VHH binders against p49116. Designs and how they scored, part 18

Target 1, 238 residues: p49116
Amino acid sequence: EGPLLSDTHVTFKLTMPSPMPEYLNVHYICESASRLLFLSMHWARSIPAFQALGQDCNTSLVRACWNELFTLGLAQCAQVMSLSTILAAIVNHLQNSIQEDKLSGDRIKQVMEHIWKLQEFCNSMAKLDIDGYEYAYLKAIVLFSPDHPGLTSTSQIEKFQEKAQMELQDYVQKTYSEDTYRLARILVRLPALRLMSSNITEELFFTGLIGNVSIDSIIPYILKMETAEYNGQITGAS

## First folded at step 12 (VHH)

Design te1
Fold by OpenDDE, last read:
Structure te1 (fold): chain B 238 residues (1-238), chain A 120 residues (1-120)
Amino acid sequence: as target 1 above (238 residues)
Amino acid sequence: DVQLVESGGGLVQAGGSLRLSCAASGFTFRNYGMYWGRQAPGKGREWVSGISWSGGYTNYASSVKGRFTISRDNAKNTLYLQMNNLKPEDTALYYCARPGYGKTPESDYWGQGTQVTVSS
């Protein structure tokens, strides 16, 4: 059996809205986030193993892990996105809401902690100097997680996850043969993804654009979206 | 297709220095960690040094640590190996490698190599 991924899956190129405004408004943030989300979902869709699971299982998997995939995408694309600037803008918008007394103290704390966790995660990944190959397989490991509730074909999902882990291990071992702990250092970061609330992520990055529509509800549509249609969206040709 | 072209090898006296270069093409260079390997006469392929995509992380075999320095220029799609204080045991064909998909180095992408010969 061939490898789980290929060079086409290692490539993960996010195109940002242009031009970047002087003041990052909610629309810009949401558009940027949406592009990343779409890219992440279509990345998953492009994996043969993912396709082999069927539409229902695929949808369930993505629903379960979209926040983790999105977060890994943020980390991977942090420089291109100017993530720090985006997060600062989000905080500024949050401050406005605070001043308007729209949020409870507890909610403010939760949101701020989430932003902090997100920033820390991305920083930690940057410190590890994760490359495109490693990110691809980390995303695969996250994608093919069999421990989400309500999944079918869990045996196959587990098999794909193991394959992803093994191939990542092989990569790391070949590239950095004298660093026997690199894989562990990388994998130990993954639990942090499970600590991040998908609801808060959705609120911070997507609410301004999609309104009351949940990411969960649009995932099936994203997964069924044609590549040409997606490309049209990012180029503004539609 | 993936192409790697090594250069910079030659004959050098013990204690001398060489700088190897590897020109990469046919793939997105910055997406991958890279490594140098070598094959001495009568021996198998040996890992020498690895470098992360940005160059921020490097790793070395114990036999070359402190003497060799791996670096890269992503703008030029070029990998480098600075070899100082060369020893006769460093004599080998040096390969630049991009990891492929497989357990063994044979699944990786290698150039034709550049010969380094260190005389006593």
Scores: ipSAE 0.932, ipTM 0.976, lowest interface PAE 0.4, mean pLDDT 93
Fold by ESMFold2, fold request of step 21:
Structure te1 (fold): chain B 238 residues (1-238), chain A 120 residues (1-120)
Amino acid sequence: as target 1 above (238 residues)
Amino acid sequence: DVQLVESGGGLVQAGGSLRLSCAASGFTFRNYGMYWGRQAPGKGREWVSGISWSGGYTNYASSVKGRFTISRDNAKNTLYLQMNNLKPEDTALYYCARPGYGKTPESDYWGQGTQVTVSS
């Protein structure tokens, strides 16, 4: 009954630590990425259909797709984050690590391939001129993916994904009535998200976290944290 | 509240030009694609043209392609329709629209429209 999302879910306002430092550092990159991660998780939590699935299912869904949501967030917020500058700084750091023999050649290849795939994904999304409505529904489609192992309520999750697909189709057809292929062009970008490694995403964007804590392990805590408490912790860190 | 206010309509001779404007408020304009529709006397509402959030993608009904140009200025929260080589068949009430969450255009957000009348 009623639409899966509303204007509040289309709004996706990322605020950056300010101002951007003259020289990028691990703290700035990690704080920026953490803000995007929290925004993405709390965006998912705000969806009534997500809330209806229950806390354990919520945690399982987000654990399964956090990297896809994060990657969509990077593409959506690439300009405000100055993502190209962040990635350039990371590449320069990797070159220093090669000269000092700190990383294996195989690992460097994996990381550079991931960066290239991320850049190509962001560029393809920009070329399609994907808007906030379309991003919100793409995020919903990846969030309500019934195919991940270990999920409960997979029939209901599939129904929510189908609803997201239909509502995106309605939007595209109403806005661009003479273009019957835009939905297909948008949807075929989603498989690239499954090629993004959560391990490498953590290495690129979250190396400033204390210890070797995986994002997967902290998802339950992020989902329970109040938005005001999160803002206080991040604001106090900047 | 979402508000859309069209302006720039009027009476023009065939072959002439008009530029329509649509002032948007009550929502984050850059988050959405926008479109124009029109309703001629005795007819249903017809989709005219759509534009993506940055203006990087545009789409036109075959009846207006090559004559009309949709554009937007996100700094001014304004949608535009440049209408050239106007024909009497373009006579209609022109509406700007922001898509809503329903299946059909009737559930979208519409302005009250601006009248365009093209004389022979």
Scores: ipSAE 0.793, ipTM 0.930, lowest interface PAE 0.9, mean pLDDT 88
Fold by ESMFold2, look of step 12:
Structure te1 (fold): chain B 238 residues (1-238), chain A 120 residues (1-120)
Amino acid sequence: as target 1 above (238 residues)
Amino acid sequence: DVQLVESGGGLVQAGGSLRLSCAASGFTFRNYGMYWGRQAPGKGREWVSGISWSGGYTNYASSVKGRFTISRDNAKNTLYLQMNNLKPEDTALYYCARPGYGKTPESDYWGQGTQVTVSS
């Protein structure tokens, strides 16, 4: 009944910790990433179609795709976050860790390749000039993925994904009537998200805040949070 | 709520130029692509040009490509259409629009329109 999303779901405002330090550090990066994660989880939870699937299905979906949602959030908020500066700081930390013999050569190669893939993804999205409406629907397409193992209600999930695809198509066609390929150009960027490693994302952005507990394991608790607690986590205030 | 107010229309001789403006309010302007449409007497509405949120991508109907330029100023919440080398066939009521959530343009948000009349 009615559209999958509304203007409230298109709004995606990330507020960075203030003031920005002269030299980026682990605490600033982790706080910034945590705000984005909680904003992304709050966004997903607020969708009526998501709510309709039930708590167990919701948890399974978000566990399967949180890194893809987070990566879309990084791309959407890259300017606000100064993401290129954050990634440069991470690379510098990584280079210092090599000199101190703290990481294996194979791990360093994996992490550097991940950073390069992330940079390329963000650049490709910026080149397409993806807007807030389009990002909201791309996130919905990723969220309502019926292909993940262990899901129930896969028929309903697939129907929601198809609805997201249709509504994105309608938007693109109405806005850019003489460009019959924009939707296709946007959608072919999504497979790159499945190449992003949750493990490496956690190491790059979340190690200082989460300790040894994986984001996968805390998803049920994040989804159960009261709205006021979400607002505190998203803004660093309550 | 969502409001779009066009201005800058008028009477101009063929070959002339006009610049249309559209003041937007009631929504976060930078989150959306925007477009212009027009309606000539006795005809339905025709899509004219669209623009992405930052202005990095623009798209034009073949009938206006090379003559019209769409732009936006996100700090002023304003959409523009620069119309050069105007022809009598460009005579129409011009509307700015923000896409809505339905399948057809009828579900979109439209302004009142501004009249452009091009004399021969």
Scores: ipSAE 0.802, ipTM 0.931, lowest interface PAE 0.9, mean pLDDT 89
Fold by OpenDDE, fold request of step 18:
Structure te1 (fold): chain B 238 residues (1-238), chain A 120 residues (1-120)
Amino acid sequence: as target 1 above (238 residues)
Amino acid sequence: DVQLVESGGGLVQAGGSLRLSCAASGFTFRNYGMYWGRQAPGKGREWVSGISWSGGYTNYASSVKGRFTISRDNAKNTLYLQMNNLKPEDTALYYCARPGYGKTPESDYWGQGTQVTVSS
């Protein structure tokens, strides 16, 4: 069969809310994050192999890996998003909560550690100078992970993951023929994604917009959302 | 459609220099690593140099390391190859390439190439 992805899947263009406020408020952060989340989910939906798994399996996969996909998206879009500035703003907002004694010492540590992990991950990816093609296939590898509990069609998912890995290997080998370890350097970064808490990510990026509704609960809705509706939302939110 | 157009080749004496250019169109240039290849008469395609999307990472064949420099300008959608201290064995048709979706270079996108001839 043909390749797992195409140039259409390599394209991953995030449009930021406009205008950017002088002070990065919670609304701006949440809106930016939401756009990235929607883009990531719709990206997954656009993959033929993903479509072939069926709606129930698709929903389960996305529920299992949305945090990882989102984090890869942050890394990929770090420059466009001014991610460092966003994270700094989040820390500043967190400081207010700390001063108000709304968080336990342990929780503060957890949240700060999470922010540090996010920043370090994104920095590490930037140092590797990963391109759009490589990001697309890394996201595919993460998406088609068969090791999440409760998944159906794990054999098929594993095949898709292997296909993604092989195609990425081919790409790297052709482009950087004298660097035989580049693929390994890239892949060893993926475990860091599993160390990041989806709950903390949700709290940091989405609480101001979604309220008490979980990302998990809205994933089916996002996956069913029409592309036109999504585009309209982006335009309307600008 | 993906299009690559190479230029800058020519005849040069041993020890001389050339700068090749490759104009890219039909795809988002900055989404891809790029590489140069060459094909000498009677030989197969040979990888010469690769460059990451931003240009922050470069890679070279041992035969050209220290003499050739790959670079790119994403604003101009252009890939470059500076070739210094050229040798007769560098004589070849040089190709600019964007990787495709296959195991072999034949699945990649190539231009028409530009001829480089180095005289003794």
Scores: ipSAE 0.932, ipTM 0.976, lowest interface PAE 0.4, mean pLDDT 93
Fold by ESMFold2, look of step 15:
Formats: C-alpha cells, sequence, structure tokens
Structure te1 (fold): chain B 238 residues (1-238), chain A 120 residues (1-120)
C-alpha cells in the first residue's frame, strides 16, 4: 500500500572490528564479513513486505539470495571495509598456498576468477556512484526474486519485486531527470551477481567462522535473533 | 525531520553569476542523491540539476547545461549550485530537494527556496 522501503532501510551502517590490524588475518576478515552478513540478513528481516511472506518463505528467499545480498553489501561498504586491502591479502594467501601445495590448482583458479569478478562488480558500481537509496532497492530486487526453485507465493514475490523496480525508477527519474538511461545502466549490473558462487564466497570470507557448516544452514538462526543479540554480533566483543 | 534551507539568491545582471547553497539536516546526507529545481512565476516547478551521493555523477537540464555546476560537500551536509552566464529566463525561486518515496516531485522533500532575479 505504502512504499516498499523507508529511510530506515536506506540506512546501512557497517561497523568494522577495531582496531584494524597492521596485517590482515583470517579472524579479522571473517569477523568483518560476519558483521556484513548479519547486517544484510537483519536488513531483509526488517522489510514489512518480507515479513508478510511468512517465516518459511523468508528462510527460503534468504537461502536463495544471501550471496547476492552479501555481494551488494561488499560493493556498498567497500570503502569502510577496505575491501581492496582484504582481497589483496586473500590473493597473497592463495599464492602462498600454491607454493606450499596446500590447495588444488583448479580450485585456486576458480577462486582467483571469482575475486576478479567481485572486483569488477565493485568497480562498476563505484563508477555509477550508486547511493544508499539505490542500493536498498537493488537489494530488494534481488531479495524478491520469484525465479528460485522450490518457492511458494511466487506471484506475491514477483509483485514485490516489480514494486521495488518501480520505486527505484521513480527515484532515479526524479533525481536525474535528463538521464533516461541511468536506471538501465544500474539494472544491467545485477546479472553479474548470479555469477558469484556462494561456495567460493564462504571460502573467501567465512573460513574460520563456519567450520563444518554452510551459511545456508545458519540463516534460520540469524533471522530469528533478537535485536539486542543481533547488535552484539555486529559490534563484536565490547 | 528532513530540513533543507537554501541561500545565496539575489538580484544580478544578465551575464552575472550566483552561487546557491542548501544546508541539509534530519537525514544522512551522504546516502542520497540530491537535486535543484526552480519555479518561475506562474509556472510549475522545473528540474534543474541532480547529483549523486559522492558528486561523481551529475546531470543537467538542457537549458542550463554548460552554465550551471552542481556540487556537494558531504562533510558540511551542503549542496551547491554555481550559476554562471545568467539570463533573464533563469529568474525563479530555486529549491533544493531530496527525493522521497512518491512517484512525483510534489511528494519529495523541498526547502522554502531562494529567489534569483536576473535583470537585463
Amino acid sequence: as target 1 above (238 residues)
Amino acid sequence: DVQLVESGGGLVQAGGSLRLSCAASGFTFRNYGMYWGRQAPGKGREWVSGISWSGGYTNYASSVKGRFTISRDNAKNTLYLQMNNLKPEDTALYYCARPGYGKTPESDYWGQGTQVTVSS
């Protein structure tokens, strides 16, 4: 009835672990990524349209799109996270693993290609100067994707996605009235998100947090967390 | 609440320059694109120029392109419009705006405006 999102959903404030170590390590990278993941999941949970779909549908949607939401979050927060520094540290670690024969050469090639695609995506979003409003609606578009296998309520999900697209269009048209192509330039970046492997994202950012479980197995727990407990997770030990 | 306060308007001869400022408060300024509009007497509001959150992308109405420059300072929560080579047809009440969630500009967040009058 009203707008899909509000100013509270445009706000997306990531707080990094402090202090940043002189040399990045697996723990700092995993803590930083975990904070972004928790922020992204609770961002989705806060949307009234998402809440209206019911808990089982919520879990199914987030399981299907968490990597796209996470990747949008990486692009949005790339500067505050020092993402380029994190990715450089990961690349150096992978190069050392090749020398020590600790990982399959084919797997390392796959991981390096994923890192390149992630860098390319983040650069393309920065060149478009995507703002918080635009990111919020892009996240809504990927969240409310009706195309995932096994979903129920796909008609309602599709309607929410269309609403997100229309409200983003309204924003872009009002802000940049003489640029008839800005919306198209923004939307054509979204297919790249489906090229991002959730398995590789887990390996890059969540080694040391998850151990023997995947992100999709903890999503129901994250979505059920009370707000106070959630805030403790994204600010770390204090 | 969102508050936008324009300043810098005045009377200027054709060919002259003015710099408008817009002080923003009540929202996180750097999360949003911003724009300027203007309203000449007896006419509707006209979009003038828009700017992305960092200033890396700008967009101008054809009537002002090459003469006006939009900019922003996120540390000061301030939007600017540098207006050069002013013409009598630029005479209008100039408004700073942040987009809202409605379809049309009437539902956006507007300041009270600052008057720009260009004489021959």
Scores: ipSAE 0.812, ipTM 0.935, lowest interface PAE 0.8, mean pLDDT 88

Design ue5
Fold by OpenDDE, look of step 14:
Structure ue5 (fold): chain B 238 residues (1-238), chain A 121 residues (1-121)
Amino acid sequence: as target 1 above (238 residues)
Amino acid sequence: EVQLVESGGGVVQPGGSLRLSCAASGFTFSRYDMSWVRQAPGKGPEWVSSITGSGGSTLYADSVKGRFTISRDNSKNTLYLQMNSLRPEDTALYYCVKGGYLPWRKTFDISSQGTLVTVSS
């Protein structure tokens, strides 16, 4: 039995839509987010252990953790995405919508707090200077979480999570030998992901999906789409 | 070299049903996701549905969800669209497209003639 992750799983390169518009419209934001979502899902698909769980379990697992994976992806790709600019644009669009739709004060607060939590999480990860290996293992730990309701094969999922944790520990010990508490500092960030609403994330980033499909609906499709289709999508060809 | 030929269109009453077919050639059909796209008179193209290469997963626009069913027979290199409970707003030229769902795509590479579906009382 080999390692859970290989060097191929460390690579996580997001290609942004081009050209970047002067004004970040809903379409640009949605496309950027969708590319990240697809990248994250295909990353998961590329893990042999993930494949070993079977299609039904895979779908359930991703449905349970897609928001966390997406958020880790935002953090990892924050610079390439110009995430701060995207979030600012989202806030601006939200403000316009709020004025028009007369959203409740409580809802406004919830959405704004969510945006704040996203920004703070990404900032915290940047401060920790998390590298590509650490992100890969963190995503694996999040992906192979056995504590979601309704999952099958929880014992196997747990084993994979433990393996991810062990490999992360080994990597950190080897790479950051002088920082004895780095692993703990990294892992303590994970609870923040569970505080974030997947519904709000979907509303903020994915309102421009063609056909108005839900993330819940698109996940099975992404997980089963042909690789050639994905590669074509990455190039941004329209 | 890619050839897509749609058929099955016609005139139906509201609430009626049609089954569209698309014969594909010039590529390994099973290795590609496929989509249906439609274009109503005076409007731009609209994505309708997609199916993965293996047929294991399908996706639908909200406007057709619950009424349309996309399927494929890879042994026959054929894509299908079963359309039930048709509405006047479903009137359009329907195209078979090589390629799957793109969440952000507003334009489609249409290289076929399409098949006309008219829903009218």
Scores: ipSAE 0.883, ipTM 0.943, lowest interface PAE 0.5, mean pLDDT 93
Fold by ESMFold2, fold request of step 18:
Structure ue5 (fold): chain B 238 residues (1-238), chain A 121 residues (1-121)
Amino acid sequence: as target 1 above (238 residues)
Amino acid sequence: EVQLVESGGGVVQPGGSLRLSCAASGFTFSRYDMSWVRQAPGKGPEWVSSITGSGGSTLYADSVKGRFTISRDNSKNTLYLQMNSLRPEDTALYYCVKGGYLPWRKTFDISSQGTLVTVSS
């Protein structure tokens, strides 16, 4: 009936832990990543089309796509997060693990390839100067992906994804009317997200969550938590 | 005006069970996520478990997952923690807390007496 997204879904303000330590540590990285994860999950749950799918479908959908959604968030918030600095700290820690013989050579190669792909993805998005509206639609396209194994209601999910694609097309044509190929250039960035490993993302960004809770456990909780406390913490009460 | 009163603690053998209760008053209980936090002798507070306001989702620290079950009865304004297969390292004062899991929450708003759980002998 109406548009899939409204202006409220374009706003995506990440608040970082303060103060930033001189030497980045696992706790700062994990707190920063957790804020982005919660922001991304609350963004998704605010979408009427997402709400219309029902709780079981919502949880299954987010479990399938959270890493792609998180990676888009990293790209969108790379400057405010100082993501390049965070990744450099992770690489330094990884090199120490090599020197202490704590990880296998194959695992280290996988992790370094993942970091390289993440950096390339973020750089390509920055070069395209992807704006907040475009990010919102790209996140919706990623969220409403019908081709993940085990999903129900895939016909409705596909219809929502097509709606997101159409709204992105309309936005790009209106806003970037002189750049005929912008939509195509944006959309061909999305396959890179499927190459990102959720296992490696958890290792890089979520080692050290309070209680050693897994992301798979946190997702259904975030989707059902009372938003008043979250909103109070994010909107600046100290 | 928020009041939280824990009960159900005691001394048990390793492998034993206890059920903790927390009677809540002074706020609309069902509109708040709730948590259990524990403090072992000589240590700082440790988050144990959280439950959403509706009771629809729960979350557990890895150290207690599979052994503890958080639940709530919104008609009785009561939070519960069923503790099974208790271990000596579960020995602590247990507090209920108004509020859910947030990874960046560094302090817990503990204003209650708690209930002591001792796993020994």
Scores: ipSAE 0.689, ipTM 0.880, lowest interface PAE 1.4, mean pLDDT 89
Fold by OpenDDE, fold request of step 18:
Structure ue5 (fold): chain B 238 residues (1-238), chain A 121 residues (1-121)
Amino acid sequence: as target 1 above (238 residues)
Amino acid sequence: EVQLVESGGGVVQPGGSLRLSCAASGFTFSRYDMSWVRQAPGKGPEWVSSITGSGGSTLYADSVKGRFTISRDNSKNTLYLQMNSLRPEDTALYYCVKGGYLPWRKTFDISSQGTLVTVSS
């Protein structure tokens, strides 16, 4: 069999709304996050192995790992997104809510810890200087995770995950031959993704979606949508 | 030229039902996601529902979820909106739009006359 990923899967270019406003409101944050979400899911659906699993399995996989994929995307696109600025804006919005007594102390703590974990994860990835190939393989490893509840075709999913892991290993060995432990350093970052709440991520980044749609409901739509309009808008930077 | 013609609007009592249709021409219908958008008096356009080109996936605004059903017949180049349990707040001009759900969409390309739905006792 051929490789799981090709060079086309390495390219991961996020187009941000332009211009960046002086004040990052909820809409800007939501739009930016939505663009990343769509990009991530379109990336997934472009993988032949992903397509081979069938629509139901594909949907289930993405529903299970969207937060992890999204978070990896945040890390990969942190500079382009000005992620630190976005997170700071989110914190500021939260502070306003706190002043208005809209949140409990426990909830505030949970949300702030989540933001901290996101920032820490992205910083850790930046320190490792993860390249585009490594991100692609890491996303594939996360995508083809067989350990989520309710999944079908787990053996096949596991096979694809192993392929992703092997290809990553080969790449790292070839590209970073002088760093024997690079692969291990990269892989040990993955568990941090499981510590992050998808619900909190959704609340922080996706509040204000048109029609108040949930990520759960939008996932199958993104996976099956026609991409011509999407590509046209992204190319136009609108 | 893209043409969209809505029909099926009318006056109904609260709790009633209507079925809207949209006849599409001038483009390959099956290759495009389609949406319903409505505009109530004194309000801006509101996204209602979208369906993928193949019809394999649908999406609904929270305000209509569980009450409205979007569907399409690609062989007839027709988009449908089944509206059940109608409420006064559903009163609006309803438009079919070429294009799907995009969270960052600021405007809808409304080029048709729409069909009026009035829900009143």
Scores: ipSAE 0.917, ipTM 0.962, lowest interface PAE 0.5, mean pLDDT 94
Fold by ESMFold2, fold request of step 18:
Structure ue5 (fold): chain B 238 residues (1-238), chain A 121 residues (1-121)
Amino acid sequence: as target 1 above (238 residues)
Amino acid sequence: EVQLVESGGGVVQPGGSLRLSCAASGFTFSRYDMSWVRQAPGKGPEWVSSITGSGGSTLYADSVKGRFTISRDNSKNTLYLQMNSLRPEDTALYYCVKGGYLPWRKTFDISSQGTLVTVSS
């Protein structure tokens, strides 16, 4: 029993490839996104309540929510990642592809709409000045979502989500006591995450993965990999 | 002192099969993720496949997925790579590596001789 998250779950330090290249390329974008994905997955697996669900439930849960979790990570780390520069480079490539007739107009429209939704989400989170504690609880609320199809143990997942909501409420009321509507403004942003397409996110950020592996293949691997190896690598960013 | 010794390479025709082995010593094998890496002449190392310490999860480069199978036997401290439907582009020195998949890793700690796989008619 005890709190759902501890102080160790608030720390979310993304290390970027350095230095940033003068011209952004697919490999830099993919490496940067991969570091965020691994950070997000190791964050999730470090939570005792997540560990308590068992490995099959864990994999199913993360497969269902990884894109929402990743999108929260993008918003949290937007400045460290220079996300606006990355998105601008992607938009320029898409516009060149239209000019060269390399992609269907319908697909390009879908991708551009996704980029605009992502930019709007990140901007709204920055405008609210969401802090690291709030991001940690929002990630937990997203992770422990019982309404994805095909999940088992949904009653226990629901209880963990409710606990994350209560801990967020307690934090906001103590830290932002003068702003009675802050919790509501924060929670209203969460539905936008369900509008983000995992297929398009993978296309935008993960087309250059070493070995061209899929995100669906990587998820069970990250959840079962030895954590000591990952922790030893996280301090060596170059 | 960590030692990794690869074996099972050889010359095979396109479409053929080989099984590589890697004998590990000097560390607690089951507590480490393991990988196969290959290096074709004139090229840098290329990640092929990884397996978790328990053997519970595997990953494959798209170029080998469906043709290669990584496995391990923790009781024998041995890593395996079953290679089926071999192609000329699979020709390389194959190394086993202590460590799993990290998508940003571009260098590998290779101190072994590797085992040569040549796919030629």
Scores: ipSAE 0.636, ipTM 0.862, lowest interface PAE 1.6, mean pLDDT 88
Fold by OpenDDE, look of step 12:
Structure ue5 (fold): chain B 238 residues (1-238), chain A 121 residues (1-121)
Amino acid sequence: as target 1 above (238 residues)
Amino acid sequence: EVQLVESGGGVVQPGGSLRLSCAASGFTFSRYDMSWVRQAPGKGPEWVSSITGSGGSTLYADSVKGRFTISRDNSKNTLYLQMNSLRPEDTALYYCVKGGYLPWRKTFDISSQGTLVTVSS
C-alpha cells in the first residue's frame, strides 16, 4: 500500500474574495470562511483513503471534525486571510450586538474566549513555523480520528490515522533532523482544537450563509459537488 | 448555447402541490450542479435548492426544507422540483439555474423565462 498523502495533498491554496472591502462586513467574512471550508472539504475528499471509507462514513467523519479542519486551515491561511483583521472585524460586529443587549454576559464571555483561543492557536502555529507538509499530515491526523461518537469503520480510520502519524514522523525526521523534539511540539498543539466549540465557530464565521443552511447540512453537498464548478467560481473563470 | 426551459407552474391552494420541470440543453448536463431560484413580486432572487451533478446530494433553503424535493434525470437532461405543502409566500417565478449552491451567492445568472407558481386561497 502506498503512502496516505502525496505531494498533491500538500498544496493548500486559498483564494480570497477580491477586492477586499475597506470595511469587512459579514458577507466578506462568510465568503472567506466558506471558501476555506470548501477547500478543506475538497482536500479531504481528494485523499484516496478517505474515499475508501465510503460516502456515509466520509460524511460522518467530516461532520465530526470539520471545526478542527477549519481551524487548522485558518492557521495555515492566516496571512493570506488577514485573520487578525477578520477576527477584529468579528469582534466589532459583536460589539454592536452587545450594545443592543442581544447577548448575555456569559455568552459574550464565551464567544470572546473562543476568539481568543482561535487567535492563540493560530499564533502558536505561526511560532512553530509549520510547513505545508506538516499541515497536510496534521489535517490528516485530525480527519482520520476514530474517537468520535457514531463512526463506522473505526478500525480502518485508526489505521489511516496511524499512517498519517508515521508519515509525519518520517517527514520531520528527514526534514528537521536537528530538531529532535519538533514532532512532539507539533502534536501537542492538536488537543487545543478539541477545546473549541463548533457551534461558536459556525456562529462567528457562517451566519451569512445563503438560505440559512447549517454546516451540518452543507457538508454532504460540498463533498459531492462538482469540483470544476467550484474552481471556476473561485477563480472567476466562469 | 445553454438553454433552460421551465414548466409545471400554475395556481394552487395553500397546502397544495406542484411539480416543476426544467429541460436543459447546450451543455453536458450531468457534469453540472443545478439549482432552483425563485423571485417573488417586488423581491430579489432567492436560492431555493441545489443538486449535485450526479444527483447524489441535495441542499435546501431553510424556508423550503422538508417541503420541497429537488431531483434530476441525467438521461433526460431534466431537473425537477417537487413542491408540497405550498404556502402563499412560495408564490414566485421559479427559475432553473446552471450551477450549484454557493454560500455567498447573492446574484444568479437567470437567462430563462421561468415558470410562475401562485399559491392563493
Scores: ipSAE 0.868, ipTM 0.934, lowest interface PAE 0.6, mean pLDDT 94

